# Designs tried in a protein design chat: VH-VL binders against Protein broad-minded (TBC1D32). Part 7

Target 1, 124 residues: Protein broad-minded (TBC1D32), of Homo sapiens (Human) (q96nh3r1119to1242)
Amino acid sequence: GIHPVYFCSTHYIEMLLKAELPLVFSAFHMSGFAPSQICLQWITQCFWNYLDWIEICHYIATCVFLGPDYQVYICIAVFKHLQQDILQHTQTQDLQVFLKEEALHGFRVSDYFEYMEILEQNYR
Below, E stands for the ipSAE of ESMFold2; O stands for the ipSAE of OpenDDE; V2 stands for 0.75 times the mean of E and O plus 0.25 times the DockQ between their complexes.

## First folded at step 4 (VH-VL; framework fv_daratumumab)

Design e44 (from d08b with heavy chain Y102W, light chain D50R S93D W94Y)
Fold by ESMFold2-Fast, scan of step 4:
Structure e44 (fold): chain C 124 residues (1-124), chain A 121 residues (1-121), chain B 107 residues (1-107)
Amino acid sequence: as target 1 above (124 residues)
Amino acid sequence: EVQLLESGGGLVQPGGSLRLSCAVSGFTFSDYAMSWVRQAPGKGLEWVSAISGSGGKTYYADSVKGRFTISRDNSKNTLYLQMNSLRAEDTAVYFCAKSYRWGSWSYFDYWGQGTLVTVSS
Amino acid sequence: EIVLTQSPATLSLSPGERATLSCRASQSVSRYLAWYQQKPGQAPRLLIYRASNRATGIPARFSGSGSGTDFTLTISSLEPEDFAVYYCQQYSDYPLTFGQGTKVEIK
């Protein structure tokens, strides 16, 4: 059971990532790069330079209709999507550039609705 | 080493049924969507069906909807395709293909060698 | 559904020559386009994903380019093992679709 006290909590994001994707959490921990920092960057920019416009619309609609906690669940869904890419980036600097500049071009919100629903059921 | 191995193909009469299996190893099966892709003799590739990592969401090409059922058993690392009401145009090599992502709308990073299904008298 | 049209249907070349293969989509697929190589009697092999990224283990002579509706696979200098059929695939929209293939054969 992990329940969010506030949406966009850095502690909540990292605890949820550790619970759901322990290998990804470990990779970030070993790199010294905090996954919550990139998540907050995505959220505060509404994925403006990260997702195609139609996917940004899907993101906003998801948060409006299903609740603000989905801001956190979509970040975990992004890490689920990028799991292999994260584990294969052996250089910390390369991983940071990848996550900031290109990683989300292949992400479609609708592919992860079921995954996010599972996260909500387990952690709301 | 990632391996996908199909089985269950064979000769079947029109209107008959077959169940294909795909045994996988070398990756965490439940983390990835899986698909079946077929290829008729001398023809190109045609996507048939996809299933999410959990098995909770399935997708089908219009040509097979209502006749084929995709499923998976994550405890056995096995993907299935139940094929009913088979037609001559279903004759093809059926490939098991691993999606690169959890999501089913993806490219395929690994493929099995395929199993031949022949629908004929 | 999104239709992918590959051209030419057959490309007859000699080892050492450059091969340029085209894939055109009936509507924009952004960069959600992959290329596969298939040799006779074998399963398809992923070459390129996201229009231009080489898959692990794929030789540098293979490159992809394009975005939207017009995509190209280039083999800078053909090796004997490169004579095969090549397919493009879009993953931008449901259902997933493949092009009809381009056969690269020895002349």
Scores: ipSAE 0.023, ipTM 0.672, lowest interface PAE 5.9, mean pLDDT 86

Design e45 (from d08b with heavy chain K57R Y100W, light chain S93D W94Y)
Fold by ESMFold2-Fast, scan of step 4:
Structure e45 (fold): chain C 124 residues (1-124), chain A 121 residues (1-121), chain B 107 residues (1-107)
Amino acid sequence: as target 1 above (124 residues)
Amino acid sequence: EVQLLESGGGLVQPGGSLRLSCAVSGFTFSDYAMSWVRQAPGKGLEWVSAISGSGGRTYYADSVKGRFTISRDNSKNTLYLQMNSLRAEDTAVYFCAKSWRYGSWSYFDYWGQGTLVTVSS
Amino acid sequence: EIVLTQSPATLSLSPGERATLSCRASQSVSRYLAWYQQKPGQAPRLLIYDASNRATGIPARFSGSGSGTDFTLTISSLEPEDFAVYYCQQYSDYPLTFGQGTKVEIK
């Protein structure tokens, strides 16, 4: 079948991040690391080493029932979840290492349903 | 300057109700989960309830489930705790605490000064 | 629920001495442990998060270490303002839980 990454636009991810979380976008720009790069890694692995199995199931169900754009909205939701940590890592210039090695601890898809619905309303 | 200010505490009889409020300033309220943490006189800290940044998810300690309701009004930068069917063991200082993240699985970077709730006849 | 056990219950020390406080979890909490300081009549103050990271404004004499089930808070040389109650907290899973506290008091 069709892998979710084929529906993910690098440009779209970065545009949404800049509009919704401008400080996070700025932190990525200062780090020299593209936010779309980590999003592609999350999506291609279906968050396998990043989320608990039940949360991976919620991610897949969300994309199946609400459409492939939600793979982008969940990436933005993850950045919303990690906003404070990302801003802190800008100071150390190790944001890429943090995001690649850190599991998305405490991220619960259902905490972000309303947030993602608002993203869909504003950008679809 | 981040500030959290609790209000609504007081003396109430067993079986009674109280509503606590926490007024917040100095950060974008809707970006962070919030919690209530209590401390009985001379005892340690006990987490009571948490609410996600949107208000769409709520969590409760087993000791308060079905009796307490956490809510928030993001337009007023205010967190609430509705306490019903109060028991003597609910007597405590109730602290408003800011989560580090939008989601509720977190440590607390800022705390209010607390409001005392006394449940006694 | 994850139970956090702090030891000792009370540490009686003099200014200038080293304080070592322990927190043990009933199951692994990975690095998801924070330490708080509380003085009488005051709210708790965040000291350490993610087991070893100092919160903003916290003096270098405070350090945290450990992972999994065994954690330590160290105050390298006690100042007068450090005599307080210290709590650990896990945020690995719900419900969020705190240790029962360690009181650091003047000898």
Scores: ipSAE 0.278, ipTM 0.791, lowest interface PAE 4.0, mean pLDDT 88

## First folded at step 5 (VH-VL; framework fv_daratumumab)

Design g01 (from e22 with heavy chain G55K S104T; at its last look DockQ between E and O 0.12; V2 from the best seeds 0.00; counts 0 for: pae E 14.0 > 2, placed apart)
Fold by ESMFold2, look of step 5:
Parts: C-alpha cells; sequence; structure tokens
Structure g01 (fold): chain C 124 residues (1-124), chain A 121 residues (1-121), chain B 107 residues (1-107)
C-alpha cells in the first residue's frame, strides 16, 4: 500500500497512544517494545496474515479514499481492539511475540470508522 | 501543579453578554483540549462547549450554539467563553475543565472552582 | 445525543455500607464512561475513567464496571467523606453528556 514512513514515526504514534489509550501506551513503554515497530510491520505488509482478505481490502480502500494518515488511525484502532489482550501479555512478558505472531481475530475496520473519523478530526 | 481559575461571571439582564476567562497553569496548554461545563443552581452538570488543542476546533451543545463562542489564546494560557443573547436558563456556575487527553472525546481530570453567571431582569 | 440515566436518584446509607450506583446509556458508549464526585460548593472530582480505571489518588474502595449501556459505580465501604453527588459522563460521541446525578446521603 501507502508509504508508511511519512505517517509512522515513533513520536506520532506514541503521542496518539498516550492521548487515546494510556494503558496501552504504558504497556509498550514498560516492555521496551516501540509501537512503531509493530505498526510498520502491519502497514508495509498491508496486514497480510493478520486480517482476512475482505478486511485487507477495507484497509486499502480506507487509506486510498480517506487519506494515508488513516494507516496510523487503523493501527490505533487495532490497539484499542486489543487493549485487554495487550495488558495481559505485558504481565506475562510476551507482548512482542503476541503482536507479531497472532492474527487480529475479531477486528473489523468498519467497526472503527467513527472512531477513526474522530482521530482525523482531532489530530490531522 | 495544575491550576484553572475562572473569572468574568456576574449579573446580567436577558439579551446581554458576558465573557468568561479561565487562566491555566501547570501544563502545556496547547497540548490539551478544554471545555466549559455549567451547573444551574440545584441541578446537574451540563457540558457547554469544547475547543481542541493547538488547532482550535470548536464544539457546542445545541442549547448554546450560535450564541456562545469558545476560544483560546495559547500564548496567554487562557480559555474564553463569549456568551451573547443570554437567557434566564443560562444562569449557572460555569466550570473550566481540562481534558485528560489531547482530543475532545474524553473526560476531565482537572476542574476550576467555577464562576457564577446570573441572568435575570 | 446519548442520554445517561442514573439510578437511584437518592441513596440513603450509613458509613461502612456498600453503595451501588447505576448509569444506563440510551445507546452503546463502549467503555467510554467516567464517574465524578461532587460535594456541595465544590467542583466535580474525577473518580473513574474508561468505565473501570481509577483516577490518580482515588481510594481503592471506589470501583467501576460495565460496558455498552449498563455501568455501575461501587463504593465498597462508605466513609464519611463519600456522602456526595455522583455523576456519570459519556465520551463516546458528540455531544458529551452527563447523567442527572445520584445523591448518596447519610441515613
Amino acid sequence: as target 1 above (124 residues)
Amino acid sequence: EVQLLESGGGLVQPGGSLRLSCAVSGFTFSDYAMSWVRQAPGKGLEWVSAISGSKGKTYYADSVKGRFTISRDNSKNTLYLQMNSLRAEDTAVYFCAKDYRYGTWSYFDYWGQGTLVTVSS
Amino acid sequence: EIVLTQSPATLSLSPGERATLSCRASQSVSRYLAWYQQKPGQAPRLLIYDASNRATGIPARFSGSGSGTDFTLTISSLEPEDFAVYYCQQYSSWPLTFGQGTKVEIK
């Protein structure tokens, strides 16, 4: 898809996480695993092997029609979807393995359109 | 230490105008959204208006839209509420409230002590 | 807009008792619900955010639960300073709205 380096700095993602999902921000901070590391992997692979095909198509269409910064907003929405799982895995010290190796079961781009529109309004 | 200090309340007749101010300190003002929340005597809390951080996007409750204008001066660390065409139902204590997050879709971790606006003839 | 309905309107209890306050939303707010305490003549104080997380400095006797449309604030053992009015607030969608309040008063 879209060139992720333009919108996927550690600083930008960290600011958004701190503002929107403070418990997730804290989990990444304590683990030493930067959120941008997993976001870059997801974005550059267009979520291949993480989402089913129809959701990959929704991701691509969203970024094409709504703008490339939506690749970051989708990542924040994924973290919001996974918040409880992320918190559990920081306690067991396997957060990086969990995020790199698990499919994002249950995540649908369309469930988070309104949330991402709010992110666009507040941070674009 | 975060401090929020409202001022500018008072007695005004219906149809009149007032401008409320909220002086802030103890945090980087431009990084946070701010709101005005009011409470009529003996009543509950009502959100009135919000403004986002450095971009200054504004939001209003339907009850005040078109009559009230929220603004901020980030260089002076001051939040404002211009209230025009005041009505008796605008009588309330007006609180300045700091958003916990950068955006306006969250909750308020710090509140001022409020300034009373009384609209009566 | 989303209407929040709190119940009961008044809860009369003695110190040491458990208080259970309800907040019901007219449509889902997910976990985007906060609770505030307000004493007479004072500004509100944030107790709980994101339905269940205690704000900084809030004693462990305060807990929140729920998601979607039904939310509960529990005070496990009332202290004298806990007799106040409690408000819920949603931040799921524009405009931000508060419940009408539940007064917790001494029996």
Scores: ipSAE 0.006, ipTM 0.569, lowest interface PAE 14.0, mean pLDDT 84
Fold by OpenDDE, look of step 5:
Formats: structure tokens, C-alpha cells, sequence
Structure g01 (fold): chain C 124 residues (1-124), chain A 121 residues (1-121), chain B 107 residues (1-107)
């Protein structure tokens, strides 16, 4: 996977998440674990077992060509993709298991290029 | 509470135009893709068009491509469907449907009650 | 496009009985399949997503299973309010498509 050195700013991802997806941010607090923990797991594993091969390639290509900051943007995009699921699993108190063990069904990096560009413009 | 309210349906002649609207509330509109799904009288469901949370990506069924245009105004929490060159086979109840996610990988967790479009001479 | 074929077209059962509805895809849709319930004069209601996940507020008697091309919606014990038309829908590829529906009617 891509080295997580550019992701080491746990405050950065939390700031973005709080600003962009406040409900998701609150869900993590209610569940008692940090979103950065999940992001670190995704990034260190290069999203293996979470994304299909095509999307992993898209992830890598995006980070290589657009910059390492997109590791964070993709994580935010994934949380955006999972927003409804995150809220539901927060209520059932199995959010951590859901995020750590479930594949990211239906997530396509290309669907969030425009969104990530907006993130870059606003936060980079 | 999520609410979807369609409007704009009615009777129109073949070749005519009609614009449907869907007013939404109870969720952050821009965070979710939206779709139009129609149902001809006594028939099944047919997906018509989708638009991502942002205005950047639109998708159409082949049956309506080139004739229908989906759009949204996130500042007004409203989804639109501009229907041109209407045909008899376009007669249906048109449902506004909230997509589960922001992107294009869509199933629909909330539906409006629909608005009837009748195309007849 | 991916064609979804539901069977049977009509299922006649009594309250309390088990209902098994089938949805077959012309090609693999992985787990990207949803089930909806529609009652006369009403909008569809989401029952199942991702083949086997029950939507919020859906009773436990509804369950979905399957992957690839063959999917099943099961109602373990039919309630009077369960008599309706059921549709499957794939979101694996564009265009999104629905099955033709299965009508569950009272015997």
C-alpha cells in the first residue's frame, strides 16, 4: 500500500470529517473509536479486502497522479458512501465490526472525483 | 422524517413536453443521488434517470435518452425531470426516489407517492 | 442490460405460510440486488439491499439470500399486510433494472 506518512495527521481527517460529514463524525464519537483508526487500516492495507481490484487500482492511480493527500480525500469519500450504513450500524452498536470486516460494496473511486476535487480546493 | 413530493404530472399530447418536480425534505439533499422511476398502469417498475449528489453525473435509460433531462437544485432541495418529445409509452406514474448513496451505485430507500403522466392524443 | 426474471409470477398462500420468491439475473450482479414491496396505490418500499441486508424498520420475517445470478426473498410467516407485489432490482451496472415482479396473493 501507499505509505501512510501523508495520512499521519489524524487531526486533518477528523477535521475534514467533522466539516463534511458531521453525522458520521458524531457516529464515531458515539461508538467510542476514532475514524482515523479505520482510515489507517484501509490505507495500510491499500484497501485490500475492502475494494475490488479495479477500484484498488483507481485508488493507487489517484494517489500517484493527484497526490498523497487524496488518501485522505478517498477515505472521506468512502465515509460519504457509507453514511447511511454508518448511521444504522451506530444504532445497532456494531459500527466497528461493520467498518473493519465488511467490504465497501458499490464504492467507485471515479464516482467521487468531483467531490474529491472540491475537498482539495477547500482544504488543501 | 424523509419526504419526497412529486408534482408536474398531467395530460399531454404526443410530442409535447412536461417538467416534473420533486421537493424533498428530512435529509441533506446534496449528499445523495436521486432517481426517477416510472410505472406504467398495471405494469412493473422501470428506472428512468439518475443524478449524483453533485450535478456532475447523469444517467438515462435508453428509452428516454435524448428526450429526458434530469437535474437538481440543491439550494432548493428539488429534483427535476424535463420530458420532451413525449410518447404514449411514456404514460406512467413517475416516482421520485432517494438513492441510498451519493454516487451511482443506487438502490432506493425512500420513494415519493408519484405523479401521473398521461400521454394521449 | 441485465435482465432480472422473477418467479413465480403469482404466489398464492395463506397467512402464516412461508413465501419463497426467486430473482434470477441474466448475468452476475454480485451482491448488488435489492428487494422492494409495493402495495396497490402505494409507492414501493425497500425491504432488502445488498442481497441480504434488511432495511431499517423491516420485520425480521423478511430475509434475502443469494449472490451472482440467483437470489431469494423469503417471508418466514406471511402476515396479512405482506400480500403485495415484490420487485427485485440490480445496481451492479447501468442501466438499473427491475424484475417484472411477483404477486403474493391470499389463497
Amino acid sequence: as target 1 above (124 residues)
Amino acid sequence: EVQLLESGGGLVQPGGSLRLSCAVSGFTFSDYAMSWVRQAPGKGLEWVSAISGSKGKTYYADSVKGRFTISRDNSKNTLYLQMNSLRAEDTAVYFCAKDYRYGTWSYFDYWGQGTLVTVSS
Amino acid sequence: EIVLTQSPATLSLSPGERATLSCRASQSVSRYLAWYQQKPGQAPRLLIYDASNRATGIPARFSGSGSGTDFTLTISSLEPEDFAVYYCQQYSSWPLTFGQGTKVEIK
Scores: ipSAE 0.224, ipTM 0.786, lowest interface PAE 1.8, mean pLDDT 92
ESMFold2 (binder alone), look of step 5: mean pLDDT 91; pTM 0.930

Design g02 (from e22 with heavy chain G55K S106D; at its last look DockQ between E and O 0.45; V2 from the best seeds 0.00; counts 0 for: pae O 9.2 > 2)
Fold by ESMFold2, look of step 5:
Structure g02 (fold): chain C 124 residues (1-124), chain A 121 residues (1-121), chain B 107 residues (1-107)
Amino acid sequence: as target 1 above (124 residues)
Amino acid sequence: EVQLLESGGGLVQPGGSLRLSCAVSGFTFSDYAMSWVRQAPGKGLEWVSAISGSKGKTYYADSVKGRFTISRDNSKNTLYLQMNSLRAEDTAVYFCAKDYRYGSWDYFDYWGQGTLVTVSS
Amino acid sequence: EIVLTQSPATLSLSPGERATLSCRASQSVSRYLAWYQQKPGQAPRLLIYDASNRATGIPARFSGSGSGTDFTLTISSLEPEDFAVYYCQQYSSWPLTFGQGTKVEIK
């Protein structure tokens, strides 16, 4: 799919996460696991093994029609989706394993479209 | 502490309307999907409607489509259900339920106490 | 839509006994199944999510198992507060659906 070169800066991902989801940012910071590590893994694999086929298609279409920076906005939306899971797995000290090995059950691109439009308005 | 407090139930004639409200506290309301789930007297649970995070995408059971409208006001931490063209089979206790996630495709970790709607002539 | 069928409809047991409740789905729901407890005049309470994970604050005597189409809720030793109705719920696909309930009552 869509190449991540233009919108995958580690600084950009961390800045956006700190601004939008400060508790999630703090959880990554405390765990010593960089959010950009998991975002780049998701993006470079087009969420293969993380999303069902239908949602992978929605991801690709969103990035094609709305711009490649939506690769990052979708990652931030995924963190919003997983906020309680991330906080829990920081406490049990298995956050990296959770994010790398677990499917993103229940995540639907269409449920986060309004949120991502706000991200585009504020950060593009 | 998470709290969900329903109100607006009552007795109404068939064809009438009611608006239910659910006041929430103890969590960031805009981060979570919300649902209405109902239970007819002596019967099981039936999912009715859901709304995703912000002002959200809305979802309806076939039995209520076109008659019920779910909405939320995130500035007032309140979920609503506008019920129009009520029928006897809509008689139930209506629960406000918090979804585990921003989207609506999951389980419900917190429930309100319910509000009774009786549709009777 | 996915139909969940619970059995038995009523389970009459004494305190201290083991309760075993079944939920069967009309098609696979993978592990995306939750269990709720409801006492008379009260709201449902989440017990189990993802088939086998206890929700926060749920006593260890509650356990869930199964995947696909066949699921079980087990209460290892019934306490007086456990006499209630239990519902399963699937969240694999839309619309979300509940089983019809199993009532656990005092023999």
Scores: ipSAE 0.243, ipTM 0.756, lowest interface PAE 4.9, mean pLDDT 88
Fold by OpenDDE, look of step 5:
Formats: structure tokens, sequence, C-alpha cells
Structure g02 (fold): chain C 124 residues (1-124), chain A 121 residues (1-121), chain B 107 residues (1-107)
């Protein structure tokens, strides 16, 4: 997998999440665990068991060609994709289980290229 | 609460033009792709056009390419569909639909009640 | 484009019965398939997304299954409010396409 130096050293994910998806950020606080914990798990496992093989390839290719910072942008994109589900599972108090054990159904890296480009322009 | 409200439908002659609007509320409009889906009387659903959230990348069904233009004004929380060179087969209820994700390759979690467009001489 | 064929065209059942609706794709759509319910004079309502995920507020009696080209929507026990037209929709590739619909009517 791609080394999570940028993600772990700068708390970049929390900063971006707070700015881009404040409701999701609040949901994590309510649930009592950090979004970085989930992102670290995703990144260290190269999204294995979370994304389809094609999407894993897209993830890797994106980070290789566009830069390691995109591993953070993809995590933000995933949270954006899961926003409604995250809010729901916050209410049912099973957010951590949901994020750690459930696959990222329907997530496509390519669907968020435009969004990630905006993130790069605004935060890189 | 998410709300989608279509307007602008009506009777128009073949070859005429019409502009539909969809006013949205209850969500961050710019964060989501939007689509138009139509339904001819007594028929099924047909996807017409989609537009991405921020930069406005557009997609069209072959049946409307070159004639219809989808656009959005994020400052007004409004989706538009400019329909030119209208044909009888364009007669349908036109629904405004919210995509679940930022991208346009998506399903629709919220729909408006639709606005009727009738193309007839 | 990917053509979605739904069957049967009409399904006549009584309340309490099990309804099984089929949607077949002309080519694989992976799990990028949604199901909608539409009642007369109303907008469609999302039931299932990603082939098997139930949308928010949808009763447990609705379930979706399948992947690739063959998909099924099941209503375990029909309620009176379930009699409607059901559509499948793929979002695997452009253009987005719908099935022609299955009408579930009361026997």
Amino acid sequence: as target 1 above (124 residues)
Amino acid sequence: EVQLLESGGGLVQPGGSLRLSCAVSGFTFSDYAMSWVRQAPGKGLEWVSAISGSKGKTYYADSVKGRFTISRDNSKNTLYLQMNSLRAEDTAVYFCAKDYRYGSWDYFDYWGQGTLVTVSS
Amino acid sequence: EIVLTQSPATLSLSPGERATLSCRASQSVSRYLAWYQQKPGQAPRLLIYDASNRATGIPARFSGSGSGTDFTLTISSLEPEDFAVYYCQQYSSWPLTFGQGTKVEIK
C-alpha cells in the first residue's frame, strides 16, 4: 500500500473533513472515535475488502499519477459518498461497526475526480 | 427535508422551445449531481440529462442531444432544462431528480412531482 | 446502451402474498442497479440501491438481490400500499437506463 505519511503526520484528514463535510465531522465526534482511525485502516489495507478490485486499481493509479495527497482526498470523497449513511448510523450508534466492517458499496473513484481536483486546488 | 419543485411545463407546438426549472431545498445543492428524467403518458421512465455538482459537466441521452441543454445556478439552488426543437415524442412529465452522490453515474434518492410538457400542433 | 428487461409485465397478487420481480440487463452492470416504486400520479420512490441496499425508510419486506445481469426485487408479504409499478435502473454506464416496469396489481 501507499505509505500514509501525509495523512498521519499532519491531521490533514480531520482538517479537510471539518471544512468539507462538517456534519460527518460532527458525527464522528458524537460517536466517540476519530475519522483518521477509519482512514488509516482503509489506506493501510489499500481499501482491500472495502472497494472492488477495479476501484482499488483506480485508487492506486490516482495516488501514483496525481500524488500521495490523493489518498486523503479519496478518503474525503468516500466520506462524502457515505454522508447520509454516516448520519443514519450515528443515530443508531453503530457508525464504527458500519465503517469498519461494511464495504463501500457504489463508490467509484472516477465519480469524484472533479471533487478531488477541487480539494487539491483549495488545500494543497 | 429535501424538496424538489419543477416548473415551466406547458403546451408548446412542434419546433418550439420551453425552459424547465427545478427549485431545490433541504440539501447542499452544489454537492450533488442532478438529473432530469421524463415519463411519457402511460409509459416508463427515461433518463434525459444530468449535470455534475460544481463544474457543471453535462450528460445527455441520444434522444435529446443537440436539442436540450441542462444547466444549474448553485447560487439560486435551481436546476434548468432548456428544450429546443421540441417534438411530439418529447411529450412527458419531466421529473427533477437528485443524485445520491457527487458523480452523475448514480441513482436518484429524491424526486420532484414533475411538470407536464405537451408538444402538440 | 444497456437495456434492462423487467418481468413479468404485470403481476397480479393478493395482499399477504410474496412478490418476485425480475430485471435482466443486456450486459453486466455489476451491482450498480436501483429499484423504484411509482404509484399513479406520484413521483418514483427509491427502494433499493446497489442491488441489495434498502433505502432510508423502506420497509424490511422489500429486498433486492443479484449482480451482473440478473436482479430480483422481492416483497415478502404484500401490503395494500405496495400495489404499484416498479422500475429498475442501472448506473453502471452512460446513458443511464430504466427497465420498462412491472405493474403489481391486486388480484
Scores: ipSAE 0.012, ipTM 0.652, lowest interface PAE 9.2, mean pLDDT 90
ESMFold2 (binder alone), look of step 5: mean pLDDT 92; pTM 0.939

Design g03 (from e22 with heavy chain Y32W G55K S106D; at its last look DockQ between E and O 0.07; V2 from the best seeds 0.00; counts 0 for: pae E 13.2 > 2, placed apart)
Fold by OpenDDE, look of step 5:
Structure g03 (fold): chain C 124 residues (1-124), chain A 121 residues (1-121), chain B 107 residues (1-107)
Amino acid sequence: as target 1 above (124 residues)
Amino acid sequence: EVQLLESGGGLVQPGGSLRLSCAVSGFTFSDWAMSWVRQAPGKGLEWVSAISGSKGKTYYADSVKGRFTISRDNSKNTLYLQMNSLRAEDTAVYFCAKDYRYGSWDYFDYWGQGTLVTVSS
Amino acid sequence: EIVLTQSPATLSLSPGERATLSCRASQSVSRYLAWYQQKPGQAPRLLIYDASNRATGIPARFSGSGSGTDFTLTISSLEPEDFAVYYCQQYSSWPLTFGQGTKVEIK
């Protein structure tokens, strides 16, 4: 996987998440753990066991060609994809288990290129 | 609470035009892709069109391509479907549907009650 | 386009019985398959997404399984409110497509 040194500070991911997905941000606070912890796990494992092989390749290619900042943008995109599920699992108090153990079903990096481009324009 | 409310349906002659609207509430409209799905009387569901949250990407079924135009006004929390050159086979209840994620390549977690469009001479 | 074929067209059962609905895709849709329930005069309601995940508020008696081309929706014990039409839908590729539906009716 891509080395964690390319991962922005915990403050950056939290700031971005708060701005883009405030409900998700609140869900994490309510659940008592930091979104950066989940992002670090994803990135450290190169999304292995979370994304299928094709999407992992897309993730790597995106970071290589568009820059390491897209590690963060992809994480935000994933949270956006999972937004409703995150809110649901916050209510059932199993958000951490859900995010750490469940695959990211249906997530496609290519579907969020436009969104990530907007993130880059606004926050880079 | 998520709410989707369709309007604009009615009776129109073949070759005519009609514009459907879908007013939404209960979520950040601009964050979600939206779709139109229709159902002919006594028939199944048929996806018609989709639009991304940013309005940058639109998708159409072959049956309506070139005749229908999907659009949205995020400042008004409203989804639109401009239907031109209407045909008898376009007769259906048209549902506004919220996509689960950004991009419209998805399933629909919320649906409106639909608005009836009848194309008949 | 990917064609989804549901079977049977009609399923006649009694309350308390197990219902098994099939959805077959003309090509693989991986796990990108959803199930909907529609009652007369109502909008469809999401039941299952990603082949096997139960949507919010959906009773545990509903379950989905399968991957690739063959999918199954199971209602372990039919309740009176479960008699309706059920549709599968794929979101693996454009255009999005639905099955023709299975009607679960009371015997």
Scores: ipSAE 0.007, ipTM 0.643, lowest interface PAE 9.5, mean pLDDT 90
Fold by ESMFold2, look of step 5:
Structure g03 (fold): chain C 124 residues (1-124), chain A 121 residues (1-121), chain B 107 residues (1-107)
Amino acid sequence: as target 1 above (124 residues)
Amino acid sequence: EVQLLESGGGLVQPGGSLRLSCAVSGFTFSDWAMSWVRQAPGKGLEWVSAISGSKGKTYYADSVKGRFTISRDNSKNTLYLQMNSLRAEDTAVYFCAKDYRYGSWDYFDYWGQGTLVTVSS
Amino acid sequence: EIVLTQSPATLSLSPGERATLSCRASQSVSRYLAWYQQKPGQAPRLLIYDASNRATGIPARFSGSGSGTDFTLTISSLEPEDFAVYYCQQYSSWPLTFGQGTKVEIK
């Protein structure tokens, strides 16, 4: 019973990010760039141009088989993957450009499956 | 089997320099972030520096910024720490450490045996 | 930077007893806390990550709990090989920081 739009709302993404990665949340706050802006872009494009084809397939399969809220959990896992880069780019004031234009190097869905299961347990 | 082997430690006068090396095997070195962590004699652990595998981005603790330089040579599977302007408080065993997860800088699942750096007159 | 304060500094116990070690963070680290064991002359060994998950090969007698600022490591029944120093480490923020350690020693 839960429609994906409820899981992808700006408020839900920001609440989850604040709870899970408080320093990343603070970095977005200081930059004036909402985390939902980039999450929505990633989700609606199915990470096209951000991940290689096999990882896009893993993303789609995960969401289909485990539920649409995994779209948000994958975004949180991506922010965890990029945490140090995000903190660095907050200091250089180019966070928005970094997130919108650069590919997510080294991110694999399988590296974060256990983490996303914990997110499901805690927040679903 | 993952192996990390530090070398290059020794006795140095204050103001001197040393270069530490960490030879790695058992994983695709270029894909993983690496760190140096030190432990002063009888004291706890202190993170010193990190370098990413793919982009080569470097990170430093404030206590060593401007004096230490982390680097890697992916063709030789070797991590380096160039330590300049050494001070007595830099005396420690220096460990190289590998991140537990691919692409993560969270925590360390493999550690070398450490190499001792002593800075004294 | 985030300061981790471990207590007690020393815990004197006998084999078979339960050990409870505390780690308190100066600000919230969510669940991003690891525990390590270090024996004399050796490198640290990862025990627990993400506050409560055992690392590969760690015996079930080790368990972690907590979130935010207050964390515990529990050893349900001490074995002779468990007498060592234990460190907590946060990875919520750079710089990565460690607690000062809790020494678990034979009574």
Scores: ipSAE 0.006, ipTM 0.577, lowest interface PAE 13.2, mean pLDDT 84
ESMFold2 (binder alone), look of step 5: mean pLDDT 91; pTM 0.934

